# Designs tried in a protein design chat: miniprotein binders against Putative cysteine synthase. Part 3

Target 1, 336 residues: Putative cysteine synthase, of Sinorhizobium fredii (p55708)
Amino acid sequence: MLHTTVTQLIGQTPVMSIDVPGRNATLVLKIEKNNPGGSMKDRMARSMVIAALQDGRLPPGGTIVESSSGNTGTGLALAALEFGLRFIAVVDHHAAPDKIRMMRALGAEIRYVEGDFREDEVAVVERQRLAAQLGAQLPGALFMNQSDNPANPEGYTGLVDELVAQLPDGIDAFVGCVGTGGSMTGISQRLKRNNPAVRTIAVEPAGSIVFGKPGHPYYQSGTGTPAGDEVGKVLDYGCIDEGVQVTDTQAFETARYIARRKGLLVGGSTGGAIYKALEFIGAGKLTGTVVTTVADGGEKYLGTIFDEEWMAKRRLLDPAIAAQLDGWLFGKARAA

## First folded at step 2 (miniprotein)

Design ca1g (from ca1 with K35L Q72F K79R)
Fold by ESMFold2-Fast, scan of step 2:
Structure ca1g (fold): chain B 336 residues (1-336), chain A 83 residues (1-83)
Amino acid sequence: as target 1 above (336 residues)
Amino acid sequence: SPEIEQLRDKVESLKERINELKQLADELGNPTLILEAMEELWKLAYEVLELAKELGDPELIDEAYRLSEEIFKLRLEVRSLKD
């Protein structure tokens, strides 16, 4: 089929396996960075906009507003162009600079929150407040409110249908990052509906409060819930079997490892999910077909995660991580 | 470990400084200049957390996390008072 719009290109993303020769397990990567906006967020952005247009919350030619870490904003900018809408992205300086540039290139209006924040600080509370204010004050405007929007998790059901078709022998576990909780909820609910035995593991940054641990700053963008914010209403804790934390060092060193050893550029949160999936496989806690998502590409992080000086200045380099990954991937075969 | 004992001393010093800033924030009500001190304190707490992780002491890691959270909460409180 010859597609006529960019949103028609969303989905049907490929899968890639990483062989673990010493283990009774295969890690499968769903390459969501291949969506036209460069991330899995294209799925939920399209879903939210279509739902709002269909139920009349958003008028034709209206304005959509969202608090964005970049990826959601890129997806919303694409949907806005498709449906003839105005898009206002509310941002902070924690977001990678190239994510902001991408939204600007797509015609998004950029609004920065007031206040001085460190690059490891997430100003999500201030961003949400400003986005809600703009949605309420502007005629024909709607704050998409991804953390509380039921169309967010609904947008990921197609991803699961693709996985089921691509992996005919079944899926034993899903390991994914949690921020709003939309992808974890949508994916986990649909996987468990087909097979209640599927194990679901949610990964948050160390310093995120989703699973009740103490809050502190972190460099990982587009994932977690920072201290002072509320966990999104779209997160269904009942479909999550285990919540775990990953440090910035573990996540970023893993992203660098995958780039150097496999030639795949992944984002920092993806590095965290891969690290935890391989740790659980290495410990014998996960067996069979273990799936995670490459939520976005490493191309947006070339000046940060993939820059050795940036990493060294923030004390994020640790050669022990590569050694751990080598041990899990290429260690001696387990006795049956 | 001598490194662990030095880190524990640094953590104790940081606790004292947090208490001083809490008292000052409560007293002043709408302080413009306290936010600058808060940024320095947060930087120090994050450095303590990174060192604790390198040393692998679970008790120090947990204590450093609590201190970072406490500083973050205090920063939000001071910022709200400025409004």
Scores: ipSAE 0.000, ipTM 0.198, lowest interface PAE 17.7, mean pLDDT 83

Design ca2d (from ca2 with S45A Q49L L72Y)
Fold by ESMFold2-Fast, scan of step 2:
Structure ca2d (fold): chain B 336 residues (1-336), chain A 83 residues (1-83)
Amino acid sequence: as target 1 above (336 residues)
Amino acid sequence: SPEIEQLRDKVESLKERINELKQLADELGNPTLILEAIDELYKLAEEVLELAKELGDPELMEEAWRLAYEIYKLKEEVQSLKD
């Protein structure tokens, strides 16, 4: 079919396999970076906007408001253009510069929170407060509130339907990143509805508080819940079999490894999910068809994760990670 | 092959330079210059690893990643002393 709008291009993303024959496993990557906004968030953004228009919470020609650090804002900007809406993205100085530039290029209005917040401090409370205030005060405006919005996880059901069609022999496990919890919830619930034996592994950054570990700063963007924030209400802990942490070094070195060895540019959170999937495969904890998502592309991180000087200055380089990945992929004898 | 022998020579040269920098780090004349030299060695080690992988020699590939790790450890040591 000849598509006439950019939102019609959302979904139908390809899969790529990485065989791990020594471990009786295949890692399958769902290439969500191929969505028109560059990330899987296009699915949930479209879902949230359509739901709000259909139930009348958002009037035709209205304004959507969201507290966004990047990918969700890009998806919402794209959906706003399609449905003739104004989009206001409320951000803080923790937001990745290229994600802000993408939203701005798509016509989003960028609003920074007021106050003297440190660059390493995520002003989540002030972002949420300002977004809610704008949604309440502006004519025809709605605060999307992605962390509490049931249309967020609902937006990922099509991703699972695609996976089931693409992998007819079945799916044994799903490993994915957790931020708001929307994608983990939507994907996990629908996978388990099809096969309740599917193992679901949620990956958060070290320093994130989703699974009750101590909070501290981390460089991974668009994933985790930092100390001082609340875990999103859309996260259904009941559909998660295991929650694990990945360090910035593990995540970013893995993203760099996949770029250099496979020619695929993945974002930092994707590197973390791949690292944990391969670690579990290497330990014999996961076998068969193990799926993860390439949530967004490494093109957004060329000045950070893929810049050796940026990595070195933050003490994030560790060539032992590449050796670990080689050992898991090509067998334990390589460690000699 | 000639390419494999040339790569082995590069690996041995890299080992020698790592040992020279370890000795110099202990004496710490100028830690900033030593860190700059280590960054260049790290780049060379990554290049050597990619060449070894391209040529399909697993022994050289293993040796190259071990050298990269050794350079990383040396950088950590020198940065700690600079602090």
Scores: ipSAE 0.000, ipTM 0.099, lowest interface PAE 22.0, mean pLDDT 84

Design ca2e (from ca2 with Y42F Q49R L72W)
Fold by ESMFold2-Fast, scan of step 2:
Structure ca2e (fold): chain B 336 residues (1-336), chain A 83 residues (1-83)
Amino acid sequence: as target 1 above (336 residues)
Amino acid sequence: SPEIEQLRDKVESLKERINELKQLADELGNPTLILEAIDELFKLSEEVRELAKELGDPELMEEAWRLAYEIWKLKEEVQSLKD
């Protein structure tokens, strides 16, 4: 198919299977990093913009505002270009420079907050406050507010329709990361509408508060809800069968493992979802076709997760993780 | 700034206590007492993070965040040892 705009390239992403010999299970990866903005967030960004234009909250030629230094910002920048809108990304000075450069290259205006550091209570709250203020004060502007926007989960329904067509023998489980809750909600509701027996497992970082555990810092970005922030209103707990935590070490070592063994560069949150999917498969808790998403690419994490010095300095390396993964995948540690 | 110097002192104190706790974990086989000490240290790290936030020094805020992470990482390691 010949497409005339970049957002028409959103979706129709491929799937890749990882065989799990002896466990009566296949892990299927939905390669969402293949979206034009490099992540599954393209789907929700386009959905939110279209909804706001259609219901009149955002005027033609208006301005969209969002608190994002990452994937959501990239998706919104692409959508803004297609629909003739301005986009203002509210970010902090600790955001990855390449993510800021990508948004600038796409024409986004960057607004910095002061007095924050990594994605903790202060950083998230101040970015949200400034984004809301800009949306309220600027003419023709709208704060997209992804965590509370019902068009966020709606944007992921097409992903499920693609999976159903790609996996005609059925889907037994979905394991995915939870941040705002939009993708977990949209995917889980649509899967369960098609087959209510589908198991849905939401993965948050250890230290995230989505499922009521005590909060503490974590390095995983773009996933979880840090202590002091509010869990997004778009999360429908009723469509989630189980919520589990994954540590930074488990998530990042798994991302490194997939790169080295399968040649696929995945982001940190994807590593976490894969780890938990394989743990459940290895324990016999999940069988059949188990799906997760490659939400974004590991190319964004070459200076962190895939840099041995960065990992070692933060005490995140653990060779036991590779041994666990080999055990789950092959029924024992792989002889090299 | 006297306030910034006080925060640096608190950060150094926190680093010393983390190192002492790591050594205790290696030398003594009572993970329950060590976990209780880690929980108290984590509360102190939250106070340090709040002070760093109030003073608005980005480098000290980043360092305070890293120390809170290191305390949690130590808790994970000790909890694993208990299992």
Scores: ipSAE 0.000, ipTM 0.409, lowest interface PAE 11.6, mean pLDDT 85

Design ca2f (from ca2 with L72F K75L E76Y)
Fold by ESMFold2-Fast, scan of step 2:
Structure ca2f (fold): chain B 336 residues (1-336), chain A 83 residues (1-83)
Amino acid sequence: as target 1 above (336 residues)
Amino acid sequence: SPEIEQLRDKVESLKERINELKQLADELGNPTLILEAIDELYKLSEEVQELAKELGDPELMEEAWRLAYEIFKLLYEVQSLKD
């Protein structure tokens, strides 16, 4: 099919399987990094913009505002170009220079918040406040507010329809990262409408407060809710069967492992979801077809997660993780 | 090594350019012209960070990161002037 716009390239992403025959399981990776903006966020960004235009909250030629220096901002910049809108991205010191440059190359305006924070701290509250203020005060502007926007989870329904078509034998579990809760909610609700027996497991960074554990800083980006912030209203706890935590070391070492053993560059949060999926498979808690998403590509993390010196300086390297993964993937199931 | 000395020269040049832009930002009220210069400086700071990492000098890597943060702060100041 001949597409005429970049947003028409969103979706129809491939799947890749990793068999775990000793555990009666197959891990299926939905390769969402193949979206034109490089992440699954393209789906929700387009969904939010279309919904706002359709219901009149955003006028034609208006301005969208969001707090994001990452994947959501890239998706919104693409959607803004498609619909003839102005996009203002509110960012902080934590923003990676290449992610800002990508948004700027796509025509986004960048607004910074002030403050001195540690490298592992994110000024989420300050970014949210400024974005909301701009959306309220500028003519024809709308703060998209992804954490509370019902069009966010709605944007992921197409991903599930693709999975169902790609996996005709069925899906037994979905393991995904939780940040705003949009993808976990949208995917889980639609999977459970199809089959209420599907197990849904949400993964947050250690130090995130989504499931009520004490907060502390973490390096994983685009996932979790840090201490002092509010969990997004789009998260439907009722469709989540289990919430678990993954450490930065577990997530990043797993991303490095998948790159070295399978040749697939995945982002840090994806490493965390894969680690937890394989841990549950190894423990006999998940069997059959277990799905997770490659939410974005490891190409965005070549100077961090995939750099041994960056990892070593932050004490994130642990060779025991590769040994655990080898045991789960290639070890034989033990007698009950 | 000659490569390390070349990188040190680039770091010193970047420091001088940052100071010049700070003075220019104070003297001139034309944020658009300054913004374009800062974008080029930001790109150069990332190239310097990558070179420092390839050469494996931890002190230069730390200094390159600090320079990148200085440029980020300058970009914020200029954005505020434009608005």
Scores: ipSAE 0.000, ipTM 0.095, lowest interface PAE 21.8, mean pLDDT 83

Design ca3a (from ca3 with L13Q Y16E A17S W20Y K27L Q36L E39Y S40A Y43W D46E I47M L50E)
Fold by ESMFold2-Fast, scan of step 2:
Structure ca3a (fold): chain B 336 residues (1-336), chain A 83 residues (1-83)
Amino acid sequence: as target 1 above (336 residues)
Amino acid sequence: SPEIEQLEDKVKQLEESINYLEELADLLGNPTLIKLAEYALRWLEEMVKELAKELGDPELLDRAEELKQRIEDLREKVESLKD
């Protein structure tokens, strides 16, 4: 069908399967990087904007405000453009320049917090404070507040409906990254409503505090909750069967492996989800149809994850990861 | 020995995690935080069980038993908050 708006291009993303010979399992990748903003966040951004317009919190021609230098900001910029709204992205001085340029290209207004901050809890708190202040003080403005917005997880229900139609033999497990908790919550609740037996596994970076482990720095972006930040209120722990951690090395080496062996450029958080899905399949803990998302594309990480000098400088290279992946993908099921 | 120093560091990390959950349990005001505590308790139980298998030092075994008791107390507290 001929689409007339960019938001109509959100969703209907393809799936790709990776069969695991010798295991009773198939890994299915939902290619969310194919959304017009380049990530699955387009779904929740559209959902939040539509909900606010429908319930009258946001007037026609109003202004949306959010603290984001990444995929959520890009999705909100797209939604704002489509619905005739202004978008103000509140960022800190540690925001990646290319992510800022993408938001500006889509017409977003960029507001920097005052002062120089390291990327820590102080910078996050100040960004949230400024965004909330702008939403309260500007006429016709609304702070979207993605981590506490029920329209965030609701935006992912269409993703599940697509998966059900694309995988008629059923879905046995979903493995996904947890950040605000919106996608894990929305996807898991909808999958379990259709089939309560579906296993849901949430993956956070090592150093993230989502499942109660001690915090430390990590390089993975768009996933986890660092020490000093608040876990998203939209996260429904009740719909998650297991929370697990993945290291930066495991996540990034897996992303590099998928690029080289399958020709698919995936982001770092996606590498982590794939690593954990294959680890569980290799251990016999997951069988059948195991789904994960390619949340965003590796094209955003060519100067980092896919740059050998960048990886080597941070001691993130480990050839043992490729060997583990080969063993899980091409090895036979373990006896006993 | 270096091996015993590594086990001592592991015990300290577990103690820190239990301290965090004890503080968090006093602040639990909604069902999602209760569920977080349940996940963390399962992780701590497995880590203490794994630690006990590695320990050959009587002092560290005593500390592992103390951690086990603290985890049980936390479980009872979390269970009371569900109601």
Scores: ipSAE 0.000, ipTM 0.167, lowest interface PAE 19.6, mean pLDDT 83

Design ca3b (from ca3 with Q6L D9Y K10A L13W Y16E A17M W20E Y43Q D46E I47S L50Y E54L)
Fold by ESMFold2-Fast, scan of step 2:
Structure ca3b (fold): chain B 336 residues (1-336), chain A 83 residues (1-83)
Amino acid sequence: as target 1 above (336 residues)
Amino acid sequence: SPEIELLEYAVKWLEEMINELEELADKLGNPTLIKQAEESLRQLEESVKYLAKLLGDPELLDRAEELKQRIEDLREKVESLKD
């Protein structure tokens, strides 16, 4: 099919399997990095914009506002271009330069938060407040508010429909990262509507507060809720069978392992989800078809996760992780 | 001690999380989240007990005892959510 718009390129992402025959399991990766904005957030951004246009909250030619320097901002910039909208991204001074450049290239207006930023929660709160203020005060503007927007989880239902078509023999479990909770909620609810026996496992960084664990700093981006922030209201805890934590070392070493052994560049949160999926498979807790998403690409993390010096300086390298992954996948550690 | 300041920070944020969970539990009824909050409280209690025995400084021991009491108060609140 010949596509005429960028939004038509969203979705229909491929799947890749990694067999674990010694454990009676197959790990299936939904390659969401293949969306035109480079992440699964394109689905949610499109959904939120269409919903707002359809119900009249956002006028034709209006302005969308959001607090994001990451994947959500890129997705919203793409949707804004497609639907003839202005997009204002509210960012802090610690936003990665390449992520800002990507949003600017897509026509986004960048608004930096000014003031005191003594801690992460203060910067997040100020970004959220400025975005809400701009949405309320600018003519024809709407603060998308992804963490509380019901169109966020709704945007992921098409991903499940694709998975069902791609995996006709069924899905036994879904393991995914939890940030706003939108993708976990949308995917889990849709999977469970047709098969309530599907196991849903939400993965958060160690130091995230989503499942009641103590808060502390972590390096994983675009996932979890840090101490001082609010858990997204779109998260439906009732559709989550288990919440688990993954350390930065486990997540990042797994992302590096997948790159070196499978040739697939995945983001840090994806590394965490893969680690936990394989850990559960290795322990016999999950069998059959276990699905996770490659939420975004490792190309965004070449100066961090995939840089030896960056990892070493933060004491995040641990060769035991590669040995553990080899053990789960091949029955023992792979020769060096 | 950076360790006790980190524990104080963790307890503060867990207090806020449990307050939010109390509101959400009436809506969603998620026993798994309540169990995970209990596990977090147990881990913090063990961390405070371990740290307290290493301090020997009366001021830091008082801060550790205050954290222990706050953790116990939170544990009682989580228990009340079970209905």
Scores: ipSAE 0.000, ipTM 0.102, lowest interface PAE 22.6, mean pLDDT 81

Design cb1a (from cb1, 14 letters changed)
Fold by ESMFold2-Fast, scan of step 2:
Structure cb1a (fold): chain B 336 residues (1-336), chain A 83 residues (1-83)
Amino acid sequence: as target 1 above (336 residues)
Amino acid sequence: DTEVRTMQERLDHIKSELDQFRRMAESLGSPDVILTAIEDLYNISEDVQQMASQLGDERLMEDAWTVAYQILRFKEDVKDLES
């Protein structure tokens, strides 16, 4: 089929397997970085915009507003351009320059929050406040509010339909990162409707507060909920069988490992999900077909995760991680 | 699902027809004739949208609505040429 719009290019992403024959398991990667905006967030951005236009909350030619320093903002910029909407991205000065440049290139208007004193807590709250204010006060404007928007998890149901078609022998587990909770909720609910036995494991950064552990700073971007912020209302804890934490070192060393051993550039949160999936497989906790997503590409992290000096300066390098991954992938089979 | 695939093929045809009408609007300069064709295309898109809803395929429903929305937007653009 010849596609004529960017929204038509969203989805139908490929899968890649990494066999772990000694552990009676196969890790399947859903390559969501292949979406036109470079991440799985294209799915939820399209879903939120279409839903708002359909129910009249957003008028034709209106303005969408969101607090996003990255993937969600890129997805919304693409959707806004496609549907003839204005997009205002509310950001702080911690946003990666290349992500801001990408949103600007796609026609987004960038609004900076003033007076950021603390990097992780105060800036996030103020961005949300300003985005909500702009949505309420500007004519024809709507704050998308991804963390509380039911169209966010709904946007990921097509991903599951694709997985079911791509993996006809079934899916035994899904391991995914949790930020707003939209993808974990949408994917987990739809997988469990078809097979209630599928295990769902949500991965957050160490220092994230999603599962009630004490908050502290972390370097993983676009995942978790930092201290001082609220966990998204779209997160359905009832569809999650287990919540686990992954450290920055584990996540980033795993992303580096996958790049060097498999030739696939993955983002930091993806590294975390892969690390936890392989850890559970190695421990005999997961068997069969274990799915995770390559949420975005490592190309966005060449100056950070894939830069040895950046990693070393932050004490994130640990060669033990590669050894752990080798052990899980190539070690002997374990008795149940 | 063969029925879902059939409806997707119908949507592809509707998209192609919409693109052709856009080009006709540029070359013919006669909005009255084009408006009638657009109205007919919209009615067909509404039928596909209803069938997509009956099939319960979420992606197909979104695609059908998106095409209907694009037809309505083009119709308003063509009407503006009259005024």
Scores: ipSAE 0.000, ipTM 0.220, lowest interface PAE 19.8, mean pLDDT 85

Design cb1d (from cb1 with E39L S68A Q72L)
Fold by ESMFold2-Fast, scan of step 2:
Structure cb1d (fold): chain B 336 residues (1-336), chain A 83 residues (1-83)
Amino acid sequence: as target 1 above (336 residues)
Amino acid sequence: DTEVRTMQERLDHIKSELDQFRRMAESLGSPDVIQTAMLDLWNIAYDVLQMASQLGDERLINDAYTVAEQILRFRMDVKDLES
């Protein structure tokens, strides 16, 4: 079909398998980085904008405002262009620089929050405050509020329909990252409607508070809920079978491993989801068809995760991670 | 091992410094100075937590998490007093 707008290119993303025959499992990667905005967030961004226009909360020619570390903002910028809207992205310095550059290239107006924050500290509370203020004060403006917006999880139902068609033998488990909880909720609810036996595992950064662990800063962007913030209302804990944490080192070393071994550039949160999926497969906890998403591409992290000096300065390098991954992928399971 | 012992010694020092700053905060008239010092202390605690995670020592990871969380809570409490 010949499409007339960039957002019509959202979806129909490919899948790639990594067999783990020694563990009776196949890891399937849904390559969401292939969306036109470079991430799976294109799906929820379009969903939120359409819903707001349809119910009249957003007027024609209006302004959308959102707090974003990058990917959601890129999706919103694309949707704004399609519908003749102005987009203001509220960001902090924790966001990957190339994500900010992409939003600017698409015509988004960038607003930085004020304050002294560590590079590994996410200023979500301050971003939310500024975004809400702008939404209230500007004429015809709407703060999208992705963490509480029901159109966020709804945007991911098409991803599941694609997976079901692409994997006719069935899906045994889904392992994905949790930030707002929108993708985990939308994907998990839809998968469980199709097959209630599907195991759903949500991965958060160590230092995130989604599953009640102590809060501390982390380098992973676009995932988790930092200490002092509230977990998003769109997260349905009832559709999540297990919540687990992944460290920055595990996530980033795994992203580097996938790049060097498979030629696929993935983002840090994707590295974390892959690490946990392979850890569970290696332990015999997950078997069969285990799905995760390549939420975004590693091209935005060339100056960070894929830069050895950046990693070394932050004590994030650990060659033991590659050895663990080799063991899970190619080693034989050892009897206790 | 040597690395675990070194990290535990760093963590014990951080705990001692946190206790000292908590006592100082009760008598300090200006919270700006202690807020900056707490951020520095948090940086060291985070480094210990990352190293503990790499070493896979569960006890050290848990201890580092606890200390890091206490520093963040104290930092937020001081920050609220400044608002």
Scores: ipSAE 0.000, ipTM 0.141, lowest interface PAE 21.0, mean pLDDT 82

Design cp1 (from ca1, 17 letters changed)
Fold by ESMFold2-Fast, scan of step 2:
Structure cp1 (fold): chain B 336 residues (1-336), chain A 83 residues (1-83)
Amino acid sequence: as target 1 above (336 residues)
Amino acid sequence: SPEIEQLMDKVWSLAYRILELKQLADELGNPTLIKEAKEELEKLKDEVEELAKELGDPELIDRAEELKEFIQLLREEVKSLKD
């Protein structure tokens, strides 16, 4: 069919395989960066908006509100434009101008959090508070509240249906990053409904609190739950077989490795998921068809992850990572 | 203890804030953002020093010392930016 709207272009993303024959495994990458907004978040943004319109929480011509200048904000701006809605993005004074200009170019209205922050006051808390307030006070407005919105994980069911059709020999495992928990929950639940034996592995940054480890700073963006924040209510721990941590060095060196060896620019969180998938394959813990997502593109990280000086200054470079990846990809299987 | 974990959460939240400010300053080359990053690093240093004084557990003290080292690394990174 000839598409007439940008949101109709969401989904039907391609897959790419990286064979690991020495370990009886194939790593399959679902190229979600190919969505029109540049990330897999287009799926959940569309899902949340459609659900709200269909059940009457959001009226035709209404207003959606969210605290995001990243992938979710881009997806919501696209969905709002498509359905004739107003989108208000709540941001703080330190939001990057290019991210603000991008959302504004897509029709978003920008609301800044005002006032002086105390030493103990967290900007994310104030942004969430203002977004909730606007959703409650403005006529016809709804705070999308992605971390608690059941339409968030529901938005990823189409991704699984695509994978099942694209991989006729079946899927043995899914390895994905956890932020709000929406994608891990939606993908894992749908995969397990089709085949309860599918192994699901959730990856968080070292320093994230999703699986109960002590919090500390990390450079990975758009993934994990920082200390002081709450894990999203959409995360269903029951559908996750194992939660693991990946360091910034492991994630970023892996993203750089994939760029250099395969010509694919992936984001930092994707590098982390690939590192853990290959580590588990190398250890003999995962075999067969192992799927992960290329959640967004490395084009967003050219001045950071893909800049050697940026990496070196933060002590994130480690040539041992490339050697580990080579060993897992091209080495022989371990003895049982 | 809940008190110690709340202090650690506070330090981590402040450290995350400085990482965000450093990234914005680096991407934009904005003198105001660079100044804000430097000011936030001084606050983080003071907060971690206070946290370290309140911790009695050797493991948690080591964790606070790691955060102090990380903050010092961030201070050197921001220092490399021209105003």
Scores: ipSAE 0.000, ipTM 0.122, lowest interface PAE 21.2, mean pLDDT 80

